VH-VL binders against Putative hydroxypyruvate isomerase (Gip). Designs and how they scored, part 16

Target 1, 264 residues: Putative hydroxypyruvate isomerase (Gip), of Drosophila melanogaster (Fruit fly) (p36951)
Amino acid sequence: MALKFAANLNFLFTERATSIAERIRLAHQNGFRAVEIPYPEGETSDVVSAVKETGVVVSLVNLAFDKSDDQLRFGSTSVPGSEKLFRSQLDATIDFARQVNCGKIHLTAGLFKGGQESDYTKTYTANLKIAADSLRASKMIGVIEPINKYAVPGYYMNSYSKAAGILADVAADNIQLLADLYHLQHLHGNVSKTLEEYKALIGHFQIAQVPHRHEPDVSGELDYGFVFKALQEFGYDGWIGCEYKPKTTTVEGLGWVSKLGYTL

## First folded at step 17 (VH-VL)

Design V6 (from M5 with heavy chain T101N T105S S109D)
Fold by ESMFold2, last read:
Structure V6 (fold): chain C 264 residues (1-264), chain A 126 residues (1-126), chain B 107 residues (1-107)
Amino acid sequence: as target 1 above (264 residues)
Amino acid sequence: EVQLVQSGAEVKKPGSSVKVSCKASGYTFSDYAISWVRQAPGQGLEWMGWIIPYFGNADYAQKFQGRVTITADESTTTAYMELSGLTSDDTAVYYCAREANEYWSGYYDTHDFDYWGQGTTVTVSS
Amino acid sequence: EIVLTQSPDFQSVTPKEKVTITCRASQSIGSRLHWYQQKPDQPPKLLIKWASQSFSGVPSRFSGSGSGTDFTLTINGLEAEDAGTYYCHQSYSLPYTFGPGTKVDIK
């Protein structure tokens, strides 16, 4: 099947708009049929309205996060002592996701800031088991993403082997792996074999060119002509998140879609 | 510690231009927008425009379009605001302000103005 | 362009009393409203961000509330040092706009 691309609104249209609702409208106006968004704390009504007005698909929502706390601003899922906060954030995120018909939540791990890593792993595994039950009740899946240290220093979930081990311990079919090819190349490399190795676990993809995180067609480490064919053969029929830094502007940088043989 | 330090006061004649500098330190200059805000004597705050140094392009309030140019120099971590065609109505204090959002961090932030320059008084006298 | 209005324009208040300042937006801006205090001959200083979140070092007597179109800044127990002008600011869409300001004097 042809690949389907969603605009990640933490990255795209940021040069033109500050709010997620405005970025949704811009993405729609520029041909995107789908978006990925953070939980829009304090803005949920405006975002629901923008989704209704445009008809865009919300392909992924990031877990609600704590804007005021340095350790928790990238999620709470792994952070010992934040278990009650995590459950509250999960409930709020599920409720919002239902309002926009989104079936996929990124369970952001949070930052390792000290203490024993084993305590973080224990917390993460326990919270993911709780999330699996809550998400199943709403017919949703959760995804976890290994993120490289150059993008988010100190991020707890930082290797594919760690992610696979934790998913095996959680043992829930609705908690899956988010394969962001930018992070994958930094953390693991060997992209074709890595996709084969983790195929059964992967439930979402994101893209950017390596090493500078620009559009797929700029010079870099990944041949996206080859990679996109591999994703089609993979049989992925969901949305692929475009999570990259525009080289110039978002719209000026969209030429790669047509150049590589696709449409938005 | 984030700091924004502006150039000194200026006295200008009508019809001339002024260029105010804003030297930034204590953060990654390219990843945060800088806005310019002015305040005429006894009046409120008026947003003039912004620049994200990463992009190098600026956006302006319609009132100033065609008269204002906002630029950034990454090598000196300095933003500039140049206003042309000055009239006595342009007599004001001009501020630069940093926006609370680190672009490309993957973090969805508020875009309030968390740090301000000390202000630059521009007096336009005939 | 989003218009912000503030009420009242001016307020003379005895120390230790409560000050209430409202800001209204011409359309919904979610929680993307911020409050600044400006003392004479000084730049504005951030007090409240995201409608209700205190900025670092701001005294607890300052609080914010509201969402959508209606927002309030409250000074619960005014002190002499709080004299100045208070501005709301929206970061929802460009161009950014400020409210016209509310001047607070000590009576």
Scores: ipSAE 0.627, ipTM 0.836, lowest interface PAE 2.2, mean pLDDT 93
Fold by OpenDDE, last read:
Structure V6 (fold): chain C 264 residues (1-264), chain A 126 residues (1-126), chain B 107 residues (1-107)
Amino acid sequence: as target 1 above (264 residues)
Amino acid sequence: EVQLVQSGAEVKKPGSSVKVSCKASGYTFSDYAISWVRQAPGQGLEWMGWIIPYFGNADYAQKFQGRVTITADESTTTAYMELSGLTSDDTAVYYCAREANEYWSGYYDTHDFDYWGQGTTVTVSS
Amino acid sequence: EIVLTQSPDFQSVTPKEKVTITCRASQSIGSRLHWYQQKPDQPPKLLIKWASQSFSGVPSRFSGSGSGTDFTLTINGLEAEDAGTYYCHQSYSLPYTFGPGTKVDIK
């Protein structure tokens, strides 16, 4: 099975464009057929236009966020007391996702700022259950992502075992795990066995080299020649998010695709 | 503490070039874009161009294309703006400014100019 | 390029009065609009980022609102020290552009 790659536009083409819409066009110009994007606050119409213009698939959209609160900029889903905000953000994100025919939403957890972690877990679980119902009605999937402290210090969802426990409690088949191999390696390691262990939960993949989060062909801890074959054996037929920091420039770095025997 | 310290005032003849430096400190230099903005006497602000030190890429306003060069030296955390073919119209205060970025964090890059240099006065006179 | 306009060009205000400055973009820029204050012989200072977020250290009397094409900077209770020129700035697309500025004097 051929692997499919999507450009994460929080990470790629940032050196050439500021708006998400323009980054979509750049991604398209460079051969990408799919993109991952943040919720484009205030720019939804422009993004819709860019998607229509290019025909690029939006493979993943992050949950809408509160730009006015530092704790909430990485999500509200787990933050106690932000349940109402989360619901509004979820609705807004679903509405936008529908407009661009995106069927997958990253339910960002937010930052742990102290207190009882159990309260965050309770809130996260409850909100994910709500999300499951809303997303099901729209035939969408929600994903949660364990993120390491080097990328997002204080991020609540920082463990695969934690994620698995929460998903078990949520008990909804349309809430799944986003396995970013960069985070997986930092948090857990033992990539092959970990993927096997959590296979039933995984609904999305993202990639970057470790430890510096560059392109897959850059020297690092992961052999992506092997990893990509493993993903093929895994049977993953979704888009793989290219969420890496270009070592030089986005465009120059795209050579990894052909070097490793793949195409965009 | 984030600081941008620019080089001193310049007096130049028409047709000459000027190179202004902007020494940055107090943050990871490579990860934040730097813009150059000038202001003619009694006039408004005019964006000239920007550079992301990490990438080494620079983009310029069309007005200055072919005449301005923006560079960054990561080893000294210093950005430079060189303007050639100077005329009296280039007499202005030139500012470097850091753009607020959250590169590679998943958060929006707002690109507001949160910190400014003190400005460098460039006077072009025959 | 995206053109920004401001209104008014100039206003003289008595202390403690409310000041409203508007900025309009030639096309939608989402929330990528920022406000700066500049006093004579000083560089601009960031007041509001991303349309409505106050920068660190900025007095609470300053606030920003708007999205798309229409934005507003409000000073609730002008202080004498607030005299200066205010600029809006868009970072939605290159080239970056500024409004022409609004000069605020104290009566």
Scores: ipSAE 0.880, ipTM 0.932, lowest interface PAE 0.5, mean pLDDT 96
Fold by ESMFold2, look of step 19:
Structure V6 (fold): chain C 264 residues (1-264), chain A 126 residues (1-126), chain B 107 residues (1-107)
Amino acid sequence: as target 1 above (264 residues)
Amino acid sequence: EVQLVQSGAEVKKPGSSVKVSCKASGYTFSDYAISWVRQAPGQGLEWMGWIIPYFGNADYAQKFQGRVTITADESTTTAYMELSGLTSDDTAVYYCAREANEYWSGYYDTHDFDYWGQGTTVTVSS
Amino acid sequence: EIVLTQSPDFQSVTPKEKVTITCRASQSIGSRLHWYQQKPDQPPKLLIKWASQSFSGVPSRFSGSGSGTDFTLTINGLEAEDAGTYYCHQSYSLPYTFGPGTKVDIK
């Protein structure tokens, strides 16, 4: 089975375009059939138009967030006291995702900034149960992502074991794991066994090379030739998010696709 | 704190070039674009171009294409703007400005100009 | 290239009165419209970003509104220190462009 790659537009095409709509057009022009995007606060109409114009698939949308608060700029899902805000952000994100036919929302956790971790876990679990119901009504899934401390210091969701325990408590089949192989290597390593252990929970993948978060084919800790074959044997038929920092420019760095035996 | 400190005023003859420096401090230089904006006496603001130091890649307004070169030096955290073929119409104050965006932070990128250099007056006269 | 226009080009205003400045874009720019204040012999200073979000330390008398093509900066209760020129700026597409400016003087 051939793998399918989506451009993450927080990372790719950032050197030539400022708006998400223009990055969508660049991704399409350079052969991408799918993208991952943040909730495009204040420009949803322009993004909807760009998606219609290009026909790209929107494979993932990040939950709307509050950029004015240091704790909430990486999500609200785990943050005690922000439950009303979370519901508002979820509703806005679902409404946008419907307009672009996106079936997956990344429920970004937010930062742990003191207090009791158990209060964060209680809030996170409760909000994920609410999200499961709302997402199911719209035929969507939510994903949660363990993120390593080098990328986002203090991020609440920082462990595959924690994620699995919370998913068991939420007990909803439409709340799943996002396995970003860059974070997985930092958090756990033992990539083949870890993917095998969590395969029933995983609903989305993202890729970057370790440790510098560049293209899959640069020198680093992960052999993506091997890893991609493992993903094919995994049976994943969704989009794989290309969430890496171009070493030079986005387009100059796309050679890895054909070099590793794939196409966009 | 974030600071952008520009080189001093210059007086140039028509046909020559000028190179203005912009020393950045207080943030990760490579992760933020630097724009150059000029303002002729009594006139409005005019965007000239930008650079993202990480990429070393610059882009320019059409009016200045072929005359302007914007560069960045990571080791000194300094951006440069060089304008060639000067005429009296190029007499202006030249500003550098940091764009409010940290690339790849996962944070929403707005690209407003949140911090500005003090300006460099360039006078072109014979 | 996206053209921004501003209105009015000049206002002379009594302290404590309300000032309204408009900016219109030649095409939709979403909310990627920012406002700057420039006092004589100083660099511009960011006031409002993303159409309506106040920059850090900006007095509450400054507010912004609008989306798409039509935007407004409001100074609700002008202070003497607010005299200067106000510019709008779009960051939707390169090349970035500015409005021509609105000069505000104290009567």
Scores: ipSAE 0.655, ipTM 0.842, lowest interface PAE 1.8, mean pLDDT 92

Design V6 (from M5 with heavy chain T101N T105S S109D)
Fold by ESMFold2, last read:
Structure V6 (fold): chain C 264 residues (1-264), chain A 126 residues (1-126), chain B 107 residues (1-107)
Amino acid sequence: as target 1 above (264 residues)
Amino acid sequence: EVQLVQSGAEVKKPGSSVKVSCKASGYTFSDYAISWVRQAPGQGLEWMGWIIPYFGNADYAQKFQGRVTITADESTTTAYMELSGLTSDDTAVYYCAREANEYWSGYYDTHDFDYWGQGTTVTVSS
Amino acid sequence: EIVLTQSPDFQSVTPKEKVTITCRASQSIGSRLHWYQQKPDQPPKLLIKWASQSFSGVPSRFSGSGSGTDFTLTINGLEAEDAGTYYCHQSYSLPYTFGPGTKVDIK
């Protein structure tokens, strides 16, 4: 089963364009059929137009976030006291996702900045239950992502076992795990067994090479020739997010697709 | 604290080149684009081009294409703007400015110019 | 490239009065419009980013509004230190562009 790759537009085409709408056009121009995007606050109309114009699939939208707050700039889902803000952000993100026919929202956790971790876990679990109901009403899935401390220091969701425990407590089949292989290698390693261990929970994948977060084919800790075969056996039929820092430019770095035996 | 410190004023002859430096400190140099903006006496602001030091990739306004070269040296955290074929119309104050967008942070950010150098006066006289 | 226009070119204003400056883009730029103040012999200084967000340390008398193609900077209660030239700037697409500026003098 052939793998399908989406351009993550927080990372790709960033050297060519500043707006998400322009990055969508560049991704389409360069062969991508799908993209991952942040909630484009203040620019939703432009992004909807670009998606309609190009016909790209929007495979994932990140939850709207508060740029101005140190704790909330990476999400609100886990942060005690932010429950009203979280609901507002979720509603806005669902409304936008519907307009671009995106069925998957990354429920970014936010930063742990003191207090009791158990309060964060209570907030996170409660907010995920609320999100499950809202997302189900819109026929959407939410995903949560363990992120390593070297990429985002203090990120609340920072282990696979923690994520699995929380998903068990939420008990909703439309809240699933985002397996970013860059973070997975930093957090856990043992990639093939880890993917098998969490198989039932995983609803989305992202890729980058370790440790410098470049293209899959640069020298690094992961053999993506092997890893991609493992993903094919996994049976995932969705889009795989290309969330990596271009080593030179986005387009110059796309050779890995053909080199590893795939097409965009 | 973020600081951009530019090289001193220059007087140049027509037909020559000028190279202005912009020394950055207080942040991760490679992760923020630096723009160059000039201002002729009594006139408005004119964007010349930008560079993302991580990539070394520059882009220029059409007016300056072929005359301007913007570079960055990560080892000294210094950006450079070189303008060739100078004429009296190039007499201006030249600014560097940092873009408010930390690449690779996961933010979808604004790209406003949050910090500016003090400016470098270039006078082209015959 | 995206052209920005500003109105008025010049405004002489009595202290404590309201100043309104407009910026118009030749195409939609969403909210990617920023406002700068430049005092004589100084570099520009960021005031408002993302159409309406005040930059850190900017007095509350400065506010921005608008989206798409039409944007407004308002100074509600002009102070003597506000004299200078105000520029809009779009970060929607390269090449970045500035408006031509609006000079504000104190009467």
Scores: ipSAE 0.609, ipTM 0.830, lowest interface PAE 2.2, mean pLDDT 92
Fold by ESMFold2, look of step 18:
Structure V6 (fold): chain C 264 residues (1-264), chain A 126 residues (1-126), chain B 107 residues (1-107)
Amino acid sequence: as target 1 above (264 residues)
Amino acid sequence: EVQLVQSGAEVKKPGSSVKVSCKASGYTFSDYAISWVRQAPGQGLEWMGWIIPYFGNADYAQKFQGRVTITADESTTTAYMELSGLTSDDTAVYYCAREANEYWSGYYDTHDFDYWGQGTTVTVSS
Amino acid sequence: EIVLTQSPDFQSVTPKEKVTITCRASQSIGSRLHWYQQKPDQPPKLLIKWASQSFSGVPSRFSGSGSGTDFTLTINGLEAEDAGTYYCHQSYSLPYTFGPGTKVDIK
């Protein structure tokens, strides 16, 4: 089966456009059939229109977040005391995802900014159970992503073993793991063994080269020729998020797709 | 503490060029765009162009296309705006401004101009 | 490019009264509209970002509202220090554009 690549619009086309709707149009114009986007607070109608105009698939939407709050700008799911906010954000995100036919929501964890970590874990587990029910009602899945501290200092969900433990406690088949290979290499290494270990939990993939988070074919720690073959043998049939910092520009950096034997 | 400090006032003859500097401090220079905005005497604000230092990518308002060059030097954390073919209509105060956006963090990308330089007066004497 | 218009061009206001300034965009810009205050011989200063979010240190008498194409800046209880020119700015697409400004004087 052929691998399918989506443009992550928090990263790609950022050198040419500021709004998500315009980045969707640029992604389409440059051959992408799918995108990953943040919840587009304050501009949902424009994004719905851009999706209709282009016909792109929205493969992943990040949970709505509070842009103005230091602790909550990277999500609310783990943050004690924000449970009412989380439910409101989840409802808004599900409603938007329906309008663009997106079946996956990244349940962003938020920052640990003091207090007891056990309270965050209790909140996270409880909110993920609530999310599982709401997402199931809409035929959607939620994903959680371990993120390394060099990318987002203080991010609560920062370990694959922590994620696996929490997913076991949540015990919902529609809450799954997002394996971003950039973060995976920083957090654990041993990519082949780690992918095999967590195979049953993984529901989404994202890619970037290590250590500088550029295109897959830039010199670095990961051989993406090998990794992509492993993903094909893994049996993953979803979209792979291209969440990398273009080394020059987005379009100039797309040569890796054909060079490694794939198409957009 | 974020600061943008611009070079001093300049008096120029028609047909010449001016290059204004904008020294940035207090943040990671390459991760934030810098815009250039001018204001003629008694007039409103006019966006000239933008650079993202990480990419070296610059974009310009159509009015200035071909006359303006915006660059950045990461080693000195300084952005530059060079305007050529000056006329008396280019007499203005020129500002640099930082865009409130943190590239690679799509979770709080607002794109407002949160910090401004003090301005550089350029006078083109006919 | 996106054109922003402002209304009124000028207003002279009795202290402690309410000031209302509108900004209209030539197309939808979502909530990507920001307001700046400029006093004579000074650079502009950010007041309101993202249509309605107050910037750090801005007095509570300043507020913003609107989305899409129609936006409003309100000064609820004008003070002498608020005299100056107010600009809206869109960050929806490049090239960025500003409104023409609204000058506010104290009567």
Scores: ipSAE 0.660, ipTM 0.846, lowest interface PAE 1.9, mean pLDDT 92
Fold by ESMFold2, fold request of step 20:
Structure V6 (fold): chain C 264 residues (1-264), chain A 126 residues (1-126), chain B 107 residues (1-107)
Amino acid sequence: as target 1 above (264 residues)
Amino acid sequence: EVQLVQSGAEVKKPGSSVKVSCKASGYTFSDYAISWVRQAPGQGLEWMGWIIPYFGNADYAQKFQGRVTITADESTTTAYMELSGLTSDDTAVYYCAREANEYWSGYYDTHDFDYWGQGTTVTVSS
Amino acid sequence: EIVLTQSPDFQSVTPKEKVTITCRASQSIGSRLHWYQQKPDQPPKLLIKWASQSFSGVPSRFSGSGSGTDFTLTINGLEAEDAGTYYCHQSYSLPYTFGPGTKVDIK
């Protein structure tokens, strides 16, 4: 029942490397067995090579996104009118995920930029049903993440109750909840009760300390000694994404792993 | 609105040092790397090093290792490049440039140089 | 260290004609190649990022293509204001490097 930690490469090793492939090599060199990565548009061959070279597990890939459109920077899944784009992004992401043997895709919701929220919810639910079929055909799981407004202003998926309602309407066992404990504390609080309440829906975890999003062992709102024990009792045997801002450097900040009784 | 403003031209003697400043405005200073790039007369662009002000640590091109120090002062949103042991080969225009990536935004970006300072001419003469 | 080469070193071109500049990397850099224009007595200005993505305010006559090791900047319909030196730059691996530059003159 030991917990398994993955390096989120949008956050970790960013002070030493700019490309995902190079960050994969650094994560491996520093003891990580797994990583979480964005869809590496324009770099897929290099990332596939780095994964083969290092043998790291790719535990999560974010959905491909449009770098050139500010509304779509954080995904297209909920955005009305982007349904064709979403399908092409999903196909590209699934194709890449197969090449790196990743079974889990974060279906990033996108930004609310006006119009009716109900239209976004209709689009989101419809696109998630389509994603469920495509992901199942590829033996993959999709996850959705409630994100607080201070991290991503205007992000459509911004509450756990909204996420649960949408998952119930999608009614697919391979579309699940990503519980990022940093966002969970900001959005809901009552961490132990909230984890129990949403237990059946949760398919992935990420961690950072609250409120400044640093390593789990810095002073803050969450006692990660307690929280990690709760995750073990939860029965979670997947990877836990380390999505935090290093307080100093990535490597200097890794002491929390052994201090709290774990290994990479 | 993003703006990088550098200190004025310098004339230096061989063996001395120079410290160029780069005042940044219009963005969150600590979350973007600043690179230093130089250009000798009639020559191309040469990357010297960078700093991410949040970390306060810098990395340098091997050619300048041991001679260059790049620092940042978050309270004044100013980056500095100091080059020591000057020779006539160090006569150049020195630029600061901001890298296009807000660290920890959750957005995987390009690290191109989207904004440049006006340049600081350093002349090393006996 | 990743070496970038550019071709040609110099190009004198009749107005409204097409300019093609190539940049080659010593190893694969994915799409992490960027193009800058430097006019006399000015700092460089970003034209194309991520191999093919135009920067804000850049005229549509500028375009980029390529991936891996081979990249191209195209100016389709050269104008007098486009005279200057063009540099490629990789952001794949530290230390960052630039190509040696391509000087473009108007005939």
Scores: ipSAE 0.635, ipTM 0.846, lowest interface PAE 2.2, mean pLDDT 92

